Miniprotein binders against D-amino-acid oxidase (daao-1). Designs and how they scored, part 15

Target 1, 310 residues: D-amino-acid oxidase (daao-1), of Caenorhabditis briggsae (a8xj44)
Amino acid sequence: IQERIPDSVVTIIAEKFSPNTTSDVAAGLIEPYLCDDDVDRVISWTKSTIQRIQEYMNEGNPGAESQEQSGYWLQSVKSVPKWLEVMKNVKILTGNELKMVAKRPEHKFGIFYTTWYLEPTPYIKWESDKFLKNGGKIKNSKIQKIEDVEKEFGLFDVILNCTGIGARHLIGDNEVFPTRGQILKVKCPSVKHFFIDDQFYALLNDTTITLGGTADRHQWDRTINPKISEKIFQENCKNIPSLRSAQVISSHVDLRPSRVTVRLEAEPDSKVIHNNGHGGSGITLHWGCALECVELVKKVLAGKPGISKI
Key: E = the ipSAE of ESMFold2; O = the ipSAE of OpenDDE; V2 = 0.75 times the mean of E and O plus 0.25 times the DockQ between their complexes.

## First folded at step 7 (miniprotein)

Design C09 (from S13 with M17V E18Y I24L V33F T35E; at its last look DockQ between E and O 0.84; V2 from the best seeds 0.00; counts 0 for: pae E 11.4 > 1.5, pTM E .550 < .8)
Fold by ESMFold2, look of step 8:
Structure C09 (fold): chain B 310 residues (1-310), chain A 80 residues (1-80)
Amino acid sequence: as target 1 above (310 residues)
Amino acid sequence: GEYTLRFEIPDNPEVMVYLFWRMLEVADKLGAFLEIEYRNGVMTVRVRFDSEEAAREFLKRMEEIAKELGLKVEVEIKEK
């Protein structure tokens, strides 16, 4: 908001900050998921995010880790979603090309493409640095209800809700629910392409590979299940035999803040704007959604004389 | 009491980022609330403690971090 509304004062209120957030363990591949019915909005959000990543890459900051990455998406049922138009080097695999890369009977259709990835922790620090240098304010606190924000921290012209799974308790958004995902981090420098099929994925980071995954809707259990970790490893080795020599580093569980649609809207007759429910696409959509939030902030501020409840 | 810390940080974003995260780590461990502003080469931190022991530990840790980074720190105590 600071960049687009320069006379604004922006305060971030959170209980936890990077590197201790769910986002810090994400793989960071730029690829939209079905998070909203409006395909054109998803495409627009993704394009804006890619542009921001290119700004990040061009600044050459220490720890600025983002790169182009190519790989394969193999499918049991043909799907060529429109969002592929924002990717580079998209190629539908021919029958002969598919035979050379398929590893399973269910690998019946394939797409090769180039996208971008982020290392989340360095990127979040880059954005935080800019926020602080531009006069941003931080309040480290746990908030039980959105109404308590102004009681404890003073009046604000607009309140942005970006609380993820916590929105269930904070504002009663019962449409947000956890999608439990378990992943495995490994080191295997010989693997050069990401590989995604219907059930499993191997996504490249700068020094590690994220092997996944699970997507268990409405599951709150954060306990790592060793049988799931073993399955993730073995099934990815089937897709990418070179992983058999990989050094296993760690396992992680995250609770993705899933929602039927992304909630990017102003609450009726309120100063509260919601930007929440991005599921597994938070990184892919983040900047585009932030830019749309700027427009919603402008509308709420412009309508402020007409919003009065006494 | 309320405490205000001021750090003079020249144009060095790595030092500013490191100090920010170190302060937040210490404050979270002590259950403290921070307000942080960086302006014109000065980072200003406001914090309130209910316990004099927690305040003493926080200030001690901030002094240690400032020495590690070669930074000047100024502390102001306000009532209430």
Scores: ipSAE 0.000, ipTM 0.386, lowest interface PAE 11.4, mean pLDDT 71
Fold by OpenDDE base, look of step 8:
Structure C09 (fold): chain B 310 residues (1-310), chain A 80 residues (1-80)
Amino acid sequence: as target 1 above (310 residues)
Amino acid sequence: GEYTLRFEIPDNPEVMVYLFWRMLEVADKLGAFLEIEYRNGVMTVRVRFDSEEAAREFLKRMEEIAKELGLKVEVEIKEK
């Protein structure tokens, strides 16, 4: 918003900030995941996000934990995802190549490709820095209802709802539901490629590998299940035998704010804009969605001259 | 009471970000909420405490962080 609407005063209101957010535990692989929205729209958002990541990488931030990452995507069914068009070095594996990588009978189709990863924590720091330097305000507060925002903080010209799973309570959006994901973070320096199949994934970061995972719809339990952790570990070891020597660092449970479709819309005759329900694709889609939000903001602000509070 | 802290921060993003996150961390531990803005090389933090003890602890921690980073900090107290 600040970059596209220079005459705006933007305030972020949140109860929790990084590193204690859902985003902080994500592997940050750029790939649409658990998103049932319009494929073309998702691809568009992804492309925009990739551009922003490239900017982030180019600034040479010492804390920039973002690079290209390559690996194998194996499936039980032959299907070429459309989002591969935004990926690099795409290769459909031949039968012989597949045999070299496949570890399970269900690995019947495989693709090798290069994408990006974006570790959320340092990225959020980078964005926060820019935000603050551009005159943005951050308020730490717990809001019970969206109507309370203006009561507590004064009048805004536009209100953006990016509350994730909290939208159920804040605005009564009952279409938002959690998709529970449990993951492990491990250290295994010998692993150089990601490995994703129908059920499990190993995604690389700078110092850790995220092993997953589950995607349990409508599950609210945030408690780590040790049996699930063990399964995640063992099954990923089958895919990548080198993981047997991995050091387990941590376990995490994330409730992904899921909807059938991403809710990116302005309420009719309202100053409220929603940007929610990204599922497991929050990082992948975030900048594209933000850009679209800007356009919605502009529409809402149409006819309101001067500095706008957002 | 309401406390306003003003940190003079050099044009160093690393220092600014570090301070920002450290403050949030301390505030979280103390159950306090912060309002933060940055303008013209000054980070302004507004915080309200219901407990004088918590306020004192927060200020102490902030001063320590400021010292560690070599920053000047000004504290303003507005009593209700």
Scores: ipSAE 0.130, ipTM 0.633, lowest interface PAE 1.2, mean pLDDT 85
Fold by ESMFold2-Fast, scan of step 7:
Structure C09 (fold): chain B 310 residues (1-310), chain A 80 residues (1-80)
Amino acid sequence: as target 1 above (310 residues)
Amino acid sequence: GEYTLRFEIPDNPEVMVYLFWRMLEVADKLGAFLEIEYRNGVMTVRVRFDSEEAAREFLKRMEEIAKELGLKVEVEIKEK
C-alpha cells in the first residue's frame, strides 16, 4: 500500500513482531500448501510473490541474492498440479532416476523442480526496514475486536485485517480454524536438495533444514510433543540417510490459519478489508495478496468497495 | 506508566533501524507496549508499562543506547 499509494499514511498494529511471530517459524519455501482451492488465484498470487523475491534478491542484505533451491517430490499416486507451471526446471523422473532417489515402496512417481525460498526473519526485517524508512508507523498492542482499533488509535480511512488465526475472534470469522503443525530444525550441510513425499518433508534454509510434518486440523495445542519430533526425524532419515548425522537444533509448533478459501475482500459499506486464511501458504501468497489488497483499498477510498455480485 | 521518548536521529537510516530493533528487543523482554513513528529525523516512541520497575529499567536501557549511538533523547511523562 505504501509503495502503490504514495500519499498514504500506514500504521501496523500488532501484538508481536519479528523474530517472535508465527511467520518467523516457517520454512519459507515457495509452494502452495494447505491453502485456497481456487487454483488460478493461488497461481496468480504465487507469481507476484516470486517477483517480490526478485526485488529482495537485488536489494536485500548480503545473502539475499541466492533464494532458489531444487529438490524432489515423490508420490504414491501421480499428481502434476497446475501450480508447477510457475516453477523452474520441472522434470518428471524417469524409472532409473526415480529408482536412485526412492526410499519407500510408496515412492512410485517423482518430480524434480527448482523453486524460490525466503528466510522469514531477515526477509521480514527487510520489509519492516523499508516500511519504517518510508514513514510507516508501528503500534504494539493487543486488539480484542476490530471496532477497538479506532477507539484506541483514532480514525482511519481503511482498516486491513491481516490477523490470521485471530480473525476467528477479532471479527467472528468462524470459517477460520487452526491446522497444528510440528516441525524440527536441524543442521546437516551435506544435504543439498529438498525432499517431499506424501507425509514428510525436508526443506532447506540458509543454515538449517526444516523437517516435517504434521497437519492436525482443528487442534489448538501449542505444546511440543517429543514423540512427534522423534518420528519426524526418523521418518525423514529414511528419505535422506545423511540426516542421521544431523545436529538437532529445536522443535516448534505452529497453528496455521486455515480456511476453505482465502478471505481477500472488502466488507460492503465498510472500511474493513480482510486478508486472512492462508493456511500453510502465508509466505507463498503474501505479495500477490498484498497487491490485490492495494486494489481493494483504492476502491474503498473511491467509495466503491469491490465488484458487485450478480 | 506512560512515557514519550523522542530521538533526534541524523539523516542516517541505518542508525534509525538499528535503534528501532534494539528498542523492540528491550520492550519484548520487559513486557512493554510501544508505538513508534519516524518522521523528519525524529523517532517518537510512546511506551506503556504494567509496572514502574519495568519503566525504570526501560528508560535506563534507552539512555544507554542513546549514549552508545551519540543521539539526543528527550523524555516526556504522562501523555494525554
Scores: ipSAE 0.129, ipTM 0.619, lowest interface PAE 5.2, mean pLDDT 74
ESMFold2 (binder alone), look of step 8: mean pLDDT 74; pTM 0.667

Design C10 (from S13 with M17L W21Y I24F V33T T35V)
Fold by ESMFold2-Fast, scan of step 7:
Structure C10 (fold): chain B 310 residues (1-310), chain A 80 residues (1-80)
Amino acid sequence: as target 1 above (310 residues)
Amino acid sequence: GEYTLRFEIPDNPEVMLELFYRMFEVADKLGATLVIEYRNGVMTVRVRFDSEEAAREFLKRMEEIAKELGLKVEVEIKEK
C-alpha cells in the first residue's frame, strides 16, 4: 500500500512483532498447495510474488541473489497442473530418467523443475526496512475484536485484516480453520535437489532441509509428536538415501490458516478489507495478494468524501 | 509514565533494523506500548508504561542497545 498509494500513512498493529517468533518454521518454497481452488487466481498471485523475489535478489543482503532451487516431483497418478507454467526448466521425466530417481513402486510419473524460495527471516527484515524508511508506523497492542482498533488508535480510512487463523476469533470468521503440519529440520549438505512425492517432501533452505510432512485438517494440537517426526525422517530417507547421514536439528508444528477459499475482499459499506485463509501457501501468494489489496484500498478510498490524515 | 526516545540512525539499514527488532522484544517483555516512526534518519519511539520499574528497566536496556550498536539516543520525559 505504501509503495503504490502516494501520501498514504500506514500503521501496522500487532500483538507481537519479532524476527524469531515463528520465522524459521516455513520452508519458503514457491509452489501452490493447500490453498484456493481458483487456479488462475493462484497463478496470478504466484507470478507477482516471483517478481517481488527477483527485486529481493537484486537489492537484498549478501546471499539474496541466489533464491532458486531445482528438484523432483514424483507421483502415483499423473498430474501436470497449470501452475507449472510459471516455473523454469520444466521437464517430464522419461522412463530411464524416472528409474534413476524413483525409490518406491508408487513413483510412476515424475516432473523436474526449478522454482524460487525465500528464507523468511532475512526477507521479512528486508521488507520491514523498506516500510520504516518510507515513513511507516508500528504499534503493539492486544486486539480482541477488529471494532476495537479505532477505539484504541483513532480513526482510519481503511483497515486491512491480515490476521490469518486469528480471523476466526477477531472477526468471527467460522470458515477459518487450522491445518496442523509437523516438520523436521535437518542438515545434509550433500542433498542438492528438493524431492516431493504424494506423501512426503524434502525442501531446501540456505543451511537446512525441511522434511515433511503432515496436513491434519481441523487439528489445534501444537504439541510435537516424536513418532511423527521419526516417520517423517524414515520416509524421506527412503526417497533420498543420503539423508540417513543427516544431522537432525529440530521438530516443529505449524497451524496453517486454512479456509475453503482465500478471503480477499472488502466488506460492503465498511472500511474493512480481508486478506486471509492462505493455508500452506502464505509465502507463495503473499505479494500477489498484497497488490490486489492495494486495488481494493483504492476502490474503498474512491468512495469516501475525504481522506483523514492519521 | 510516557517517554520519547530518538535514535540518530546512520545510513545503514542493518543497524536500523537490528535496533527495531531488539527494541520491540524488550517492550514485549516489559509490557510497554510502543509507537515507532522513522523520518529523515531519526527513529522516534514513544513509550508508555504502567510501572515505574518497567520504565527504568526499559530505559536501561535501550541505553545498552544503543551503546552496542554505536548509536546516539536522546531521552525526553513528558511532564504532566
Scores: ipSAE 0.000, ipTM 0.358, lowest interface PAE 11.9, mean pLDDT 69

Design C11 (from S13 with E14K M17F W21E I24W V33T T35I)
Fold by ESMFold2-Fast, scan of step 7:
Structure C11 (fold): chain B 310 residues (1-310), chain A 80 residues (1-80)
Amino acid sequence: as target 1 above (310 residues)
Amino acid sequence: GEYTLRFEIPDNPKVMFELFERMWEVADKLGATLIIEYRNGVMTVRVRFDSEEAAREFLKRMEEIAKELGLKVEVEIKEK
């Protein structure tokens, strides 16, 4: 909003900030998960995010110039989703190529491709740097109700609700629910490709690999389960045998803010705009959704002459 | 009470973010409300506490963090 709406004054209000957020735990691989029934909308948002990543690659800290990785997606039931059109070097594996990488009876079909990724913590720091240097304000606070924002922080022309799972309680959005995911972070420098199948994944970060996965809908438990960590590790070792020599660094649990469809809309007769329900695709969709929010802000400002100008 | 801290920060994003990160960690532990602004090489932090004990601990931690990062910090206490 700051870059697209001149003379705007933007304040970010959050209870927690990087590196202590759920987003900091994410692997950051750009891969559209079908969290919304509008496939073309998801593809459009993903393309915008990729463009932002190109800017980050050009302007970021040392190492940011290499935010691409290649790997394998092996499937029990053939699926060639439309979003593969945004990826590079897409190749359906031949029988001999599949045989070389398949490790399980259910690995019956395979796709190789190149995509982008973000290290969440340094990326968030890069965005925050731009925001603060351009006069943005950051406030920490735990908001109980969205109505309390203006009582505590003063009058705003527009309020963007980006609270994720908090939207369930802050605005009564009962369609928002958690999807519990547990992951392992390991070090294994010999692994050079990501590997994804129907249940498990190994996603590359700069110095670590993120191993998953679980996706337990409607589960709120934030406690790490050691048996799940052991299973994630052992199952990924079956897919990538060299992981058996990996150094285990840490285990993490996140509650992904899920919703049948992403809510990206201006609330009727209100100054509130919603941007939530991205599930496990938050990073993949973030910049595209942000750009669409800018257009909603412009519409709200143009259509409501009674909105405060301060 | 309300306190205002001003940090003179070099043109080095790593230092700014390390300060921001560590400051937020302390604030969260002590239940402080922060308003952070950055302009012309100066990070201004306005902090509110319900407890004088928490305020003293926060200021002590900020001084330690500034020293570790090689930064100059100026503190103003505003009492009603």
Scores: ipSAE 0.000, ipTM 0.269, lowest interface PAE 16.7, mean pLDDT 71

Design C12 (from S13 with M17I W21F I24Y D28E V33S T35Y Y38W)
Fold by ESMFold2-Fast, scan of step 7:
Structure C12 (fold): chain B 310 residues (1-310), chain A 80 residues (1-80)
Amino acid sequence: as target 1 above (310 residues)
Amino acid sequence: GEYTLRFEIPDNPEVMIELFFRMYEVAEKLGASLYIEWRNGVMTVRVRFDSEEAAREFLKRMEEIAKELGLKVEVEIKEK
């Protein structure tokens, strides 16, 4: 909004800020995961995010010499989703190539590809610094209901609801639900590629590897289960044997804000625009969704909210 | 010393996979530590060895692999 709408004054209101958010512990691999079933929307949003990542890397981020990584996706049932069209160096593995990387009877089909990634914490800092430098405001507060925003902070021309799982209570969006994910962060410099199969994944960050996977729908428990961490580690070690020498750093639980479809729309006869329900693809979709929000803001300001008939 | 190899990323993923398999095989045999970075169509491989003899052998083998795969490789040598 700030970059695309002249003379805009933007205020971000949140209970927590980086480096203390769940986004800070996420793996930054660009790939659709537990998000929307509208493939064309996802592809469009992902392409925009890739362009933003290239801009971030090219603006001289200290130590950011890498922005891409390659890896393997092994499957028990063949799937070649359309979103692979945005990836580079996509190749279905031959029998001999599959034999070199497969570690389980279930690894019957494999795809090699190259994608982008970002380290979440420094990326969020770069965006936040840019926002503040251009006159943006940040306020630390916990909002119980969206109608309380203007009661506490004054009038706004537009309100963007980016509350994720909080949308369930803040605006009564009953379609939003948590998908509990537990991950393990390790250090293992011998691992050079990401590795994904039907249940588990190892995703590379600058100095750590994010090991997963759980995806427990409708589960609200934020407590780390040590047995799950043990299983995630042991199962990933079967896929990547060199992980057995890894240094274990930390375990994390994230409640992914799931919804059957991403909600990106303006409310009729309202100044409220929704941008939530990104599931496990918050980072992958963020910039594309942000650009679409700009167009919705322009419509609301012109007195034509996203619905043409009421 | 520390060595850096830069590869222009090929348009052929079969060549990329072959490069990785062969490079890792040579590195394991020679006890090399590899760090791989990707940026804007270039793959940079930073290599450390316990001996200069192993380093020279690795560089020789990588130049041979690059030639066989039709890849351009640029080599930088930094002391320490």
Scores: ipSAE 0.380, ipTM 0.761, lowest interface PAE 3.0, mean pLDDT 76

Design C13 (from S13 with M16F M17L I24F E25D T35E Y38L)
Fold by ESMFold2-Fast, scan of step 7:
Structure C13 (fold): chain B 310 residues (1-310), chain A 80 residues (1-80)
Amino acid sequence: as target 1 above (310 residues)
Amino acid sequence: GEYTLRFEIPDNPEVFLELFWRMFDVADKLGAVLEIELRNGVMTVRVRFDSEEAAREFLKRMEEIAKELGLKVEVEIKEK
């Protein structure tokens, strides 16, 4: 909003500054996961996010020389989704290539590709620095109802609802629900490719590997289950045998804010714009959704008396 | 009362975010309102409290955090 609407004053009101201290964000791999069924929207948003990552890389941020990783996606039932058009070096594995990497009877089809990834900590710092240096404000508060925002902080021309799972009670959006995901962070420097199959994944970060996973729809429990962590580890070791010697760092639970369709829309006759329901694709979709929010803000402002000159 | 804390912006992204995580966590627990601004290599944090007791605890916790992270913090207190 700040970059695209020059005279705007933007205030971020949040309970806590991200990343969430209770549950760290997953690997930050750019890949649609547990999100909108509108494939064209998802592709468009993902392309915008990739462009933002290129900007991040070009501005000389720590570790920004290459925010790319390559790996394998092995499947029991062949699927070549349209969003692969965004990725680089996409290759369907031949029978011999598949035999070399398959570790399970259900690994019947394979795709190799290159995508982008973000380390959440330095990326969030980069975005936060740009936001604050351009006059943005950050305030901490726990808001229970969206109408309480103006009671506590004064009047705004537009209110963007980016509350994720909180949209269920803040707005009464009953289509929002959690998809519980448990992950394990390990260190194993010999692993150089990501590996994804129908159930489990190993995604590379700069110094760790994120192992998953679970995707339990409508589950609210944030408590780590040690048996699930053990299963995630053992199952990923079957796919990547060198993980047997990995150093286990930590376990995390995240409640992914799911919705059948991403809600990116302005409320009729209201100053409220919604940006929720990204599921497991929050990072993948973030910049594209932000750019579309800018267009919605412009429309809301244009519809208000006195905003546009006659 | 109003308090202003100034930190030289950490070049290490991990240290920067660690400072933010711990600062917001302490503020939330103590009912403090934070306004943060980054300018000219300095992070300025303006803090407002409902009680003097909460203010003292916040400043104590910030001094501890700064020491653990190897940062220097300058505190300015405006009376009344």
Scores: ipSAE 0.010, ipTM 0.419, lowest interface PAE 9.7, mean pLDDT 73

Design C14 (from U0 with M17L E25D T35E)
Fold by ESMFold2-Fast, scan of step 7:
Structure C14 (fold): chain B 310 residues (1-310), chain A 80 residues (1-80)
Amino acid sequence: as target 1 above (310 residues)
Amino acid sequence: SKVRITFEIPDNPEVMLELFWRMIDVADKLGAVLEIEYEGNKMTITVRLPSEEAAKEFIERMKKIAEELGLKVEVEIEEE
């Protein structure tokens, strides 16, 4: 918004900031995960995010910490989803190739592909720094209801609701629900490919590997279960034996903001625009959804003469 | 308890970013509600804290951060 709409004044209001946010826990691998929506919409948003990441890489990753990575997806029941069309080097493994990487009886079908990633914490910091340098404002506050925004902070021309799980209570969006995921962060520099199967995954970050996992829909419990962390580690070691030498750093619980469909829309006869319900695909969809938000903001502002705030 | 702190924006952008992130960390730990505004070459932080004791702690930590980063800081305690 700030970069695409001249003379805009943008204020971010949030209870928590990086490195203490749910987004900081994400692996940053670009692919749809726990996001129930129209496949063509998801593909379109993902393509926009990939283009943006490619621009970051071409500019030398000025704080973004992005790169391509390749890996394996092994399945018990064959599935070749349409979103694979946006990935590079997609190859269905032959019988001999599958035998080389399969570690379990249930690894009956395999896909190799290349995608992109963004390291979440450096990326969020880099974007935030750019926002502040361009005159953006930040306010640390907990908002109970969206109606309270203008009561506490003054009038805005447009209000963007990007509250994720918070949308359930802030605007009464009952379609929003958590998908509880427990993950483990480890260091193992020798692992250079991601590995995903029906239950577990190992996704590469800049200096760590995110091991998962669980995906418990409609579960709100934020307490780490040590037995789950141990199982995640041991099961991933079966898939990638070199992980046995890994240094275990931390365990995390992530409540992914799920919704029956992503909500990206302006309310009729209102200044409120919603952008939430991305599930496990927040980073994957972020730039595409942001660009669509800019267009929605422009439409809301189209009838307003004079100086605009956002 | 309301405190207003003003910094001159450093020439080195890395120092500016370090200041910002350290400030957010301090605010989070003290239960502070803060607002950051940029005007010309100055950054002004207006912070509301839950007690007079928390306000003093915030000011002391901000002064220490400014000293460590080689920055000049102006502190004003506002009532209202």
Scores: ipSAE 0.000, ipTM 0.221, lowest interface PAE 18.8, mean pLDDT 71

Design C15 (from U0 with M17F W21F I24L V33I T35E Y38W)
Fold by ESMFold2-Fast, scan of step 7:
Structure C15 (fold): chain B 310 residues (1-310), chain A 80 residues (1-80)
Amino acid sequence: as target 1 above (310 residues)
Amino acid sequence: SKVRITFEIPDNPEVMFELFFRMLEVADKLGAILEIEWEGNKMTITVRLPSEEAAKEFIERMKKIAEELGLKVEVEIEEE
């Protein structure tokens, strides 16, 4: 909004900021995961994010550790989702190629493709620095209801609700729910391809690999379960035997903000715009959703009687 | 208790980010409510803390961070 709407004054109000957010735990692989059932919306948003990442790469990755990465997706039941059309070098593995990479009887179908990754924490830091240098304001506060924002912080022309899981209590959006995910972060520089199957995944970041995982719907427990971490590690080692020599760094649990459909809409006759429910695809959808938010903001501002342009 | 802290930050994005995130970590632990504003190369933090004891700890931690990062810091205590 700051970049696309001249003369805007933007204030971010949040209880927690990076590096202490759910987004900081994400692997950053660009791929729809635990998100919207509207495939065409997801594809459109994902394409916008990919364009943004390519721009960052072409500028030399200022603050954003991003790059292309290739890998394998092995399945027990064949699935070729439409969103693969946004990926590069998509290839269905031949029988002989599948045999070379399959490590389990259930690895019956395989797809090789190239996507992008964006390292979440350095990216968020770079965006935040740019925001602050351009006059953005940050207020650290715990808001109980969205109605309290203007009571505590003064009047705004538009309010963007990007509260994720918080949308459930802040605005009473009962369609929002957590999907608990537990992951392991390891170092294993010899692994050069991501590997995904029906239950487990190894996703490459700049210096680490994110091993997963779990996806427990409606589960609120933030406690790390050591048995789950051990299972995630051992199961990924079956898929990528080289991981047995990996250095284990940390275990993490996050509560992904899930919703049957992403809520990206302006409330009728209100200054509130919602942008939440991205599930496991927050990074994958972020830029596309942000661009659509800009258009919603412009429409809300244009619909207000007596608003002066400067 | 209300405290205002002003940091003078050189034009170095890495130092700016490191200060920002270390500061937020301390604020979260002490139950602080922050307002951050920029003016040129100065970052001014207005912080509300639940007690005088928490305010003293916050100030000391901010001074330590400034020392570790080689930054100038000015502190002003405003009582409520």
Scores: ipSAE 0.000, ipTM 0.207, lowest interface PAE 19.3, mean pLDDT 69

